VH-VL binders against f1miw6. Designs and how they scored, part 34

Target 1, 251 residues: f1miw6
Amino acid sequence: MPHFAKPLLRNIITRNLFNSIKKKQCLQYLQTLRTLQYDGFTTVYFGETDIPESLVTGEDFSDGYYMPTPTWCVVHAGGSQGWVPWKYRMFLRDELCIKQEDNLFFEFCDVVKKAYGKCAIVVKERRRQDATRPKEGKETEAQAHVPSVVNLTSVTCCPEVAKSYGHKLLTLPSPYNYLNPLDSAWSSLKWFIINNRKEFCLQSVDGVYSYQYILFSDLISKGIERINLSKWRTITTKVRRWENYYLGKLS
Short names: E, the ipSAE of ESMFold2; O, the ipSAE of OpenDDE; V2, 0.75 times the mean of E and O plus 0.25 times the DockQ between their complexes.

## First folded at step 13 (VH-VL; framework fv_traxivitug)

Design j6 (at its last look DockQ between E and O 0.51; V2 from the best seeds 0.00; counts 0 for: pae E 2.7 > 2)
Fold by OpenDDE, look of step 13:
Structure j6 (fold): chain C 251 residues (1-251), chain A 122 residues (1-122), chain B 107 residues (1-107)
Amino acid sequence: as target 1 above (251 residues)
Amino acid sequence: QVQLVESGGTLVQPGGSLRLSCAASGFTFSNYWMTWVRQAPGKGLEWVANIKQDGSTTYYVDSVRGRFTISRDNAKNSLFLQMNSLRPEDTAVYFCARSWSDYGYESAFDIWGQGTLVTVSS
Amino acid sequence: QSVLTQPPSVSVAPGKTARITCGGDNIGDKSVHWYQQKPGQAPILVVYYDSDRPSGIPERFSGSNSGNTATLTISRVEAGDEADYYCQVWDYSSHYVFGGGTKVTVL
């Protein structure tokens, strides 16, 4: 009878340990962020969102042929000062060619340096799908492995590159992604696309909108512009309150 | 037209099981978080469960945890709620709803079905 | 678990302004969404992210959120506005929470 309790306990312990580690990572992130803010670093959130073409066209694939529609990746950054004065980038994700633009992060770092000075650049942690089961062995001190490189889909964010411009690159732990105001901005953009895509159609015949001719660039541009400084301030203020809550709860 | 249609609601005995279905049409189902919300007769709305686009993440209200399972089939544009060990307090109209958020945080529900009635009575 | 408190009912004369409150601890730090539900119908989103309106929702519907109270305001109330109204938030535990609902009666 004693053998069945072991796997359940292991799962509970592993989950508890995982939760504990993630909480610690969150606290460390928040403490570091606050320290940098006090040291005069401007916080900017750098990230990407995927926009499937079907979101833009409203195509209904109900007929069972799930054809993967082309997906656009939008890369941008923002913070308490609004969108950074850097032109957002759009990449078409083709299964065949994820062209990583190696210079994009350099360009970004230069622009934010000129605009804000030294920055705390926050990026999301990519869930490594292959997190191999920690082998049972050595309690190696979970030194917060500052990932040497954070790979976005289209951009490689390197801490050393950030450092060369006087910036600090921070990784937001994955369970706490809601502490990134950029996610709220992306949600707002997607909502704008869904609700306003008809206005960007070039052809309307008797109330039927042809989504074959959508001013996609204009749609995205207007959606991004709609997230004004006031909205950014609201979003970042809410995030700050959450940060304070966790700093208080996890300390 | 964007539409959600619930089905499967019926009369069941306490301790019984039921599977609800929600058929989505008029939008790319796989792009959205989906949720179940229930409303007991003459009562308010109660969130039950939600599921991520790829089905990899699910959340439940505490009262149904371990008894209910939310799942989805993106190929069939379908959302499901497997309900086991049903109780009289589970009697409600069950609505499926869509969230436009990709992240599952602070989301609203912009599209709702008409609901399906589940009655748990002896 | 976050508890959202709404008044059970609000009465308003035609053409006047109805205000429906949603109380919660630090609700101003959360995004509040509002739903209208008429008898025998599904809920309809009328305000999202505190103050934004979905397409097709009249400008008469507005929202605010500050401190411990969110408010849905319905100006120039019409007979068709008679319904139950629910506030909703997402809490820190990855749960969605609804208020108890407010019945708006147009006198």
Scores: ipSAE 0.131, ipTM 0.691, lowest interface PAE 2.6, mean pLDDT 85
Fold by ESMFold2, look of step 13:
Structure j6 (fold): chain C 251 residues (1-251), chain A 122 residues (1-122), chain B 107 residues (1-107)
Amino acid sequence: as target 1 above (251 residues)
Amino acid sequence: QVQLVESGGTLVQPGGSLRLSCAASGFTFSNYWMTWVRQAPGKGLEWVANIKQDGSTTYYVDSVRGRFTISRDNAKNSLFLQMNSLRPEDTAVYFCARSWSDYGYESAFDIWGQGTLVTVSS
Amino acid sequence: QSVLTQPPSVSVAPGKTARITCGGDNIGDKSVHWYQQKPGQAPILVVYYDSDRPSGIPERFSGSNSGNTATLTISRVEAGDEADYYCQVWDYSSHYVFGGGTKVTVL
């Protein structure tokens, strides 16, 4: 079994990247995840990302608040088996158009049950640097046998819904975003957008978002497809090596 | 059309201060983490500092921590590096660079300026 | 403390393949990016996330990353490929780290 010659963690406390409470939460998360993996659960990472319109168009919108630029939210999931065979969702984050899908997580749980059987569904905890984002849905009080609801900005993730399909919902502590391979997939998607948006551009005539939405949807779809099974296996393998490192050093 | 232009590099004496500027154009500046990378004459590249899209988070290489301050003004599409207590080993061409990153990690630098030369010598 | 080790130089005949290595402990666990820099010019990104190319970079440039070694491969080398090449990663202990650079000379 290879050992790390120099633990990376020794400097984390002095650089304020981790703290003792979050280290224990991360260790608990990793131990739970490994137990579920040993028990035959398929790991699936479920999450969202924001894509500002200006990233897709490349236009400079320095006019500020008077002419606000729309932001799109993409919701998807994946793991070492690739993207879940579930159509990703894309929402406009204009305050007038933002809707929280009450049944989206139910549908997702059903799809992954049929595709993979029982799953360990991993979602990120809301990060401190993102604490000012609008919170979606109503938060329920936690009790001994009813875990807290985990809210994304676009989706409410209920542990009891996951359990009713034989799944287990896990929360990744926020300082450890690099342990979420979905974040690496989102980064790859955005880099694909930056490098390919000129090939998908249409001249806007009247500011009609229907033409921009069709172009953006095609660009996003191509970017999602570009992150194929081979790339998913690469990023999940990299994450697993980091997980093993922290399991050995945090405990 | 996407462009980064650095300015402010000059000759300064050891212990002196200098402020570098980087003007961005042709892209939405507020979407990107911005970065300073330096290159001593005849040497390789060294990352110096970066700053989050909203300016709330900064990181520095150990050798400049406490002496350099990175900042940005998104209304003016401008990036800055305030350099204090300059040393001869800070002599370098300073590049500003653009990086797409949600969280400031695992990223590359896809657009670079031409650099501005800082010389720290008596 | 990521330290990226590159050979100082590589010589290659025109039309042949240049391979530029970037060594680091478990570098296969990191995303590796590659830059080309010609004298007096800014670096340009030629490979990102181990193996992807930005728009405008020829297919002759390719990358791989596994174990302790990442490799930039330039096939059918041209005189215009003569430059310094740097690898780069991100690491929690060191943040962004560049390799020492490799001078590619086209003979």
Scores: ipSAE 0.498, ipTM 0.758, lowest interface PAE 2.7, mean pLDDT 81
ESMFold2 (binder alone), look of step 13: mean pLDDT 93; pTM 0.952

## First folded at step 14 (VH-VL; framework fv_traxivitug)

Design e1 (at its last look DockQ between E and O 0.53; V2 from the best seeds 0.00; counts 0 for: pae O 3.2 > 2)
Fold by OpenDDE, look of step 14:
Structure e1 (fold): chain C 251 residues (1-251), chain A 122 residues (1-122), chain B 107 residues (1-107)
Amino acid sequence: as target 1 above (251 residues)
Amino acid sequence: QVQLVESGGTLVQPGGSLRLSCAASGFTFSNYWMTWVRQAPGKGLEWVANIKQDGSTTYYVDSVRGRFTISRDNAKNSLFLQMNSLRPEDTAVYFCARSFSDYGYESAFDIWGQGTLVTVSS
Amino acid sequence: QSVLTQPPSVSVAPGKTARITCGGDNIGDKSVHWYQQKPGQAPILVVYYDSDRPSGIPERFSGSNSGNTATLTISRVEAGDEADYYCQVWDYYSHYVFGGGTKVTVL
């Protein structure tokens, strides 16, 4: 009689297994990160955040027509040393124009090499939306497939490229995204945008029409600049404490 | 003007059900995490639930887990809290609030509604 | 479960400095937010991420967070500052946690 493990038990087991696997991945990430740090690698977090234009404009499209506003993707990097001395990039996220700048990661790797030497470049794991259906099939030993390539929306991060510059590319497991200090930085940026956008608005009157213009580049630049070295140190210190906590708990 | 307006709070019997609504205006509702916070009479603030922009992720305080459901309709700029199996201890003013963070953690709530009173009494 | 401890009340004379503490285990490793709530009103965010202020909040409001204690400092206290103040944090297990609140009375 095939014991039909009640679907509920399957879900619990799957969740527990998933949790166990993710914990293991976290531990491995942290151990690797620490090892690299001891080996003299500078940790830099490389990532992106989406900024809908509606966030910038504050426009209320509540009149029932959800017009998807254009979304901007900001790509930057930071760490305990603050923002990387690399010019952040902004991309318009449209279905058509995610021009993956193939060379952006090369440029980034070169800049961080010059600035810091060998780096541990940390990127977030992209939740493959599709991977949540566990295909029932083969218990393939979840070899921690270090994804050979981590694709940001706008940038392809290739471990081989990183390696060619003497860097190590690390992927932060998705359940532990809060161990990425960039998220705090991005939150701060978005908060700044929301609260200060009016200061970056210009009004122009042309005859009967009044136009409001937002100095978007200036707004983003100022928002990024506001996250100074002191703030980065605070954020990274907090992350480090959490890392230490997990290293202790998961070891 | 950025505004949140709660509605649906009323007197209900223990074991009853109630649906709260929060209408958002003055901002792009779909860009934000939304949350419910409650405050029992003469007591402090208690987080109840929050929901991601796309509704794909929800979190609940343990005391309401399995009884309450947070949902949203981005097309209608509306946040909802379905409350089932209500208990006297659920008596509170329920606030809807906006989170400014996109990540659903370590966020503050920058915009609050005025709240709606839910009374659970026999 | 992260428990945030606040004093139930703080009394301060006008023009003086009020300090509201929020205690928690390793709270210094968390981002602390502070809310002001006046009677019959919704809470207002007054400090976020330990020390940042929203637009429109007076510079008299400041925050610090270290070790096991976060502190909201209100300098040059005014009668209009009389309110309940709540600290708030996030953690992985409890998600959003509020302190018990501190009633600030201006004498």
Scores: ipSAE 0.112, ipTM 0.694, lowest interface PAE 3.2, mean pLDDT 86
Fold by ESMFold2, look of step 14:
Structure e1 (fold): chain C 251 residues (1-251), chain A 122 residues (1-122), chain B 107 residues (1-107)
Amino acid sequence: as target 1 above (251 residues)
Amino acid sequence: QVQLVESGGTLVQPGGSLRLSCAASGFTFSNYWMTWVRQAPGKGLEWVANIKQDGSTTYYVDSVRGRFTISRDNAKNSLFLQMNSLRPEDTAVYFCARSFSDYGYESAFDIWGQGTLVTVSS
Amino acid sequence: QSVLTQPPSVSVAPGKTARITCGGDNIGDKSVHWYQQKPGQAPILVVYYDSDRPSGIPERFSGSNSGNTATLTISRVEAGDEADYYCQVWDYYSHYVFGGGTKVTVL
């Protein structure tokens, strides 16, 4: 059976072109970030993480006798200066909890302006590789692809709002998640939850969301505080080493 | 309570194949990356492979890439390691381990099974 | 081989402090985790993210990490602390790496 390779070859060619596009996006992101840093912009990473309630309770889904559990979303920001002096937000995600009109990003831009002056605000691209398709199936070859609105799952990040405060909003390309130090902070928070959740397991059997939110919020606050300035500097130094690696590799 | 139980370790010939299983209980399996770590007799620990919560992403140590396949079945709370083209240097106790990570890096392994012995010799 | 260097053994008297080192290039920029393994048993996580303890691990276990050296410190050593101890990191090339292990002997 000699020649059934054409569908495989087409897939290889398609993936190579896609990888080239993502490499260009990453290089443009890194070059823009370095220019902003040289121009005196403070880098701030703005993002969210999801925490399923079962991670807090430790409930075994294989049991089959359990109530459906919600997912919690935490929104915060930080960088080499530590956590932004801005109260993190917690959102309960269920069938009905969708935030349509949210000026949270406006408030955030005001806070970071007062704290740091002009900022390069970095948000992570959504995890769909084809989400940035150009019109008529062609990519913009001469200029970086700049989305008109950048959204976290729960927060609308408008570039025009950022610009009105003297900030620049940047999108971190999704294949390069290790270039986001906030992901390391989220991992530390989740490990803190796993190792300090014993009270939540006993109390979660009551099944009252208002009670769980109160106790969960206290645990989150403690976990965030444990990620101090020294840990943030370690995390951002690691990211800078990765950035330098990819600047060399992609150029 | 929380536990991991490995099975399937046995004596096999070089070039042979073997499938290891790990049964998880007492925790929500689908919240965690799962990991295989091995330890040759009298030697230290060596990470082998890990797999994302939904099974979509896997990583392997270089010495097993292309020969071993990690997989999971979240409906059955089970982790697997398919080992092909086995070599004498694959002889080890294989541990199943739990880790938490969003992307599979910078993590520790907080719960371990007791391991299953794989011996590759003629 | 591994890029993490541990001394093969450390001896300590009961009630004293054991210090187990883990050497690596720029290890201070990595999260270091530590495991205890007794003969015939699975490893147990004793320190994670350089200095944090899992639930159930006594506070006499502590860790630090700076420069090229991470250190596991066991204060007021007990006979039950006799074990092999491994450090572990993630490297830049998607690999988890363990140190070679340190046998702690309680005299």
Scores: ipSAE 0.569, ipTM 0.802, lowest interface PAE 2.2, mean pLDDT 80
ESMFold2 (binder alone), look of step 14: mean pLDDT 93; pTM 0.950

Design e2 (at its last look DockQ between E and O 0.62; V2 from the best seeds 0.00; counts 0 for: pae O 3.0 > 2)
Fold by ESMFold2, look of step 14:
Structure e2 (fold): chain C 251 residues (1-251), chain A 122 residues (1-122), chain B 107 residues (1-107)
Amino acid sequence: as target 1 above (251 residues)
Amino acid sequence: QVQLVESGGTLVQPGGSLRLSCAASGFTFSNYWMTWVRQAPGKGLEWVANIKQDGSTTYYVDSVRGRFTISRDNAKNSLFLQMNSLRPEDTAVYFCARSFSDYGYESAFDIWGQGTLVTVSS
Amino acid sequence: QSVLTQPPSVSVAPGKTARITCGGDNIGDKSVHWYQQKPGQAPILVVYYDDDRPSGIPERFSGSNSGNTATLTISRVEAGDEADYYCQVWDYSSHYVFGGGTKVTVL
């Protein structure tokens, strides 16, 4: 067990420290969420998903002359009340998309305030933040309950903007994806796309070719509508049961 | 046309090894988790293994863990199952199947291949 | 790990309704998917996420899931519906589980 045992032991210690930090973050998140729910905050999950154009068209374009197909980002929010009554946003992934989304969170906070009053707004921790090992220190502990900025790929979520509307912004630690009901909603939307995209095509026949036109906006809109209040209640109930499981396990 | 085609099934003696392949066409292979499901003659369906879109994460049923290795080559739209230390109870038709999930949970299998028969005898 | 219990067979007259059950402890907390398999053929997904249908599956196929029982319902049964039917879930330990299968016979 000479030199090889030293590198393996170092990796095990590093992995254990990382897991301990993430467990503490999850417990803090759940305790904060429960406190806000007791204090009358409505829980709202705000997030995004990527829809590559190849998922919509149903064909593999990698064999042609083109590089990987473009990806669309959909931004929406929901909870046990269903989808927030807010017009979801769609963006093409590029530099212009990111710049145009900088103030979208302000608009969102206003809409949910009018719809539900004070909200606990939950966003998922960005994966690039997960790739950086947290520094142990004073600022890290203070930040655990008052996050500075949470970036989705297409949206900047500022805690001070949320606070100005009486909301509280919470970050869900990335390893605990089962605690984000939006992931189930996004999966349902993508399954709807896979199974219904051909039924949302306009088709005409030329003497040589058949033309198909994908009604992309209508497809996405119908897919979101398919995830009704009953489905939202089901997925949020499942998430709450897993939250209780983690509270028992991590306590 | 979306299609999955398995190959490599044959007769193998107990303790032998075999590699199954699955060729995918008509869809963007790298968008999907890929899965092996087997069915012994006259029996029901049994999930064997699955693999994440980028190949970084794999899961196995307990009876094959340590003996089977699932892998994929996204540049060649291909899924593989390396089967070592084969036993008579591994005799089955092996299907490859497509599933969609961002994280590999709660998914169905919407596209299946026709299967390839593996027989482990004697 | 999850155990999914299906009746081994269901007989139904043409034009009537077949109901195929899938029993499991708190299965209503899971997403249930259903497959049709004819002899010598690959399975075909007929219902996913409890009650959604893939493209090409007729409205005669429907699903429900609550409590300890999920149900696949085939209304106005046709001779072509004769097949084995399997339910499937994902359990939270990252394993996929199929029921034992139900043979539907059209009388």
Scores: ipSAE 0.478, ipTM 0.746, lowest interface PAE 2.9, mean pLDDT 81
Fold by OpenDDE, look of step 14:
Structure e2 (fold): chain C 251 residues (1-251), chain A 122 residues (1-122), chain B 107 residues (1-107)
Amino acid sequence: as target 1 above (251 residues)
Amino acid sequence: QVQLVESGGTLVQPGGSLRLSCAASGFTFSNYWMTWVRQAPGKGLEWVANIKQDGSTTYYVDSVRGRFTISRDNAKNSLFLQMNSLRPEDTAVYFCARSFSDYGYESAFDIWGQGTLVTVSS
Amino acid sequence: QSVLTQPPSVSVAPGKTARITCGGDNIGDKSVHWYQQKPGQAPILVVYYDDDRPSGIPERFSGSNSGNTATLTISRVEAGDEADYYCQVWDYSSHYVFGGGTKVTVL
């Protein structure tokens, strides 16, 4: 009689297994990161955040016409040394599919090499939305497939490229994204945008029509600049404490 | 104007069910994590639940886990809290609040509704 | 579950400085947010991420967080500052945790 393991048990087991795998991945990440740090690699977090124009404008599209507002993607990097001395990039998300600046990661790797030497470049794991169906198949040993390529929405991060510059590319497991200090930085940026957008608005009157313009680039620039070295140190210190906690808990 | 308006709070008997609603206006609702916070009469604030922008992730305080369900309808700019198996200790003003963080971790709540009173009494 | 400890009440004279503490194990490793709540009103965010201030909140409100104690400081206290104040964090269990609240009375 094939014991129909109740679907609930399967879900629990799958969740537990998933959690176990992710814990292991986290531990591996942390151990690797620490090793690299001891080996003199500078940790740099490279990532992106989406900024919908509606966040900037504050426009309420609640009147049922969900016009998808353009979404901007900001790409930058930072760490314990603050923002990387690399000019952040902004892309329209709809255009990102077309213009993968293939060279952006090369440029980034070169800049960080010049600035810091050998770097541990940390990027977030993209949740493949589609991977939710565990194909029932073969218990292939979840070899921690170091994804050969981590694709940001706007940038392809290639481990081989990183390596060519003497860097190491690390992928932060998705459940542990809060171990990326960039998330705190992006949160701060978004908060700044929401709260200060009015200061970056210009009003123009043309005859019968009044237009309000937002200085988006200036808003973003000021928001980024607001995250100074002191704030970065605080954020990275907190992340380091969390890292230590998990190293202790998962070892 | 950015606003959250809670509704659905009423008197219910122990073991009963209630659905709270929160209507959002003045901002792109789908861009934000949303949360429920409650406050028992004369007591402090207690976080109840939060939900990610796309509804794919939810968190609950332990005391309501399995009884309460947070959900959202982004098309209607609405947040919901389905409350089942209500207990007297669930008596509180329930606030809807917006999280300013997109990542749902160390977030603050920048916009609050005025709250809706839920009374669980025999 | 992380427990945040606040004094139940703080009394301060007008024009003086009120300090509301929020104690927690390694709270300095967390981001602390502070809310003001007046009777019959919804909470208002007054400090976020330890020391950042929302637009519209007076500069009199400031925050600090180190070790096991976060502190909300209200300088030059006004009668309008009389309220309950709550600290809040996100803990390792993916929970938002509020302190017990501190009633600030302006004498």
Scores: ipSAE 0.146, ipTM 0.694, lowest interface PAE 3.0, mean pLDDT 86
ESMFold2 (binder alone), look of step 14: mean pLDDT 93; pTM 0.952

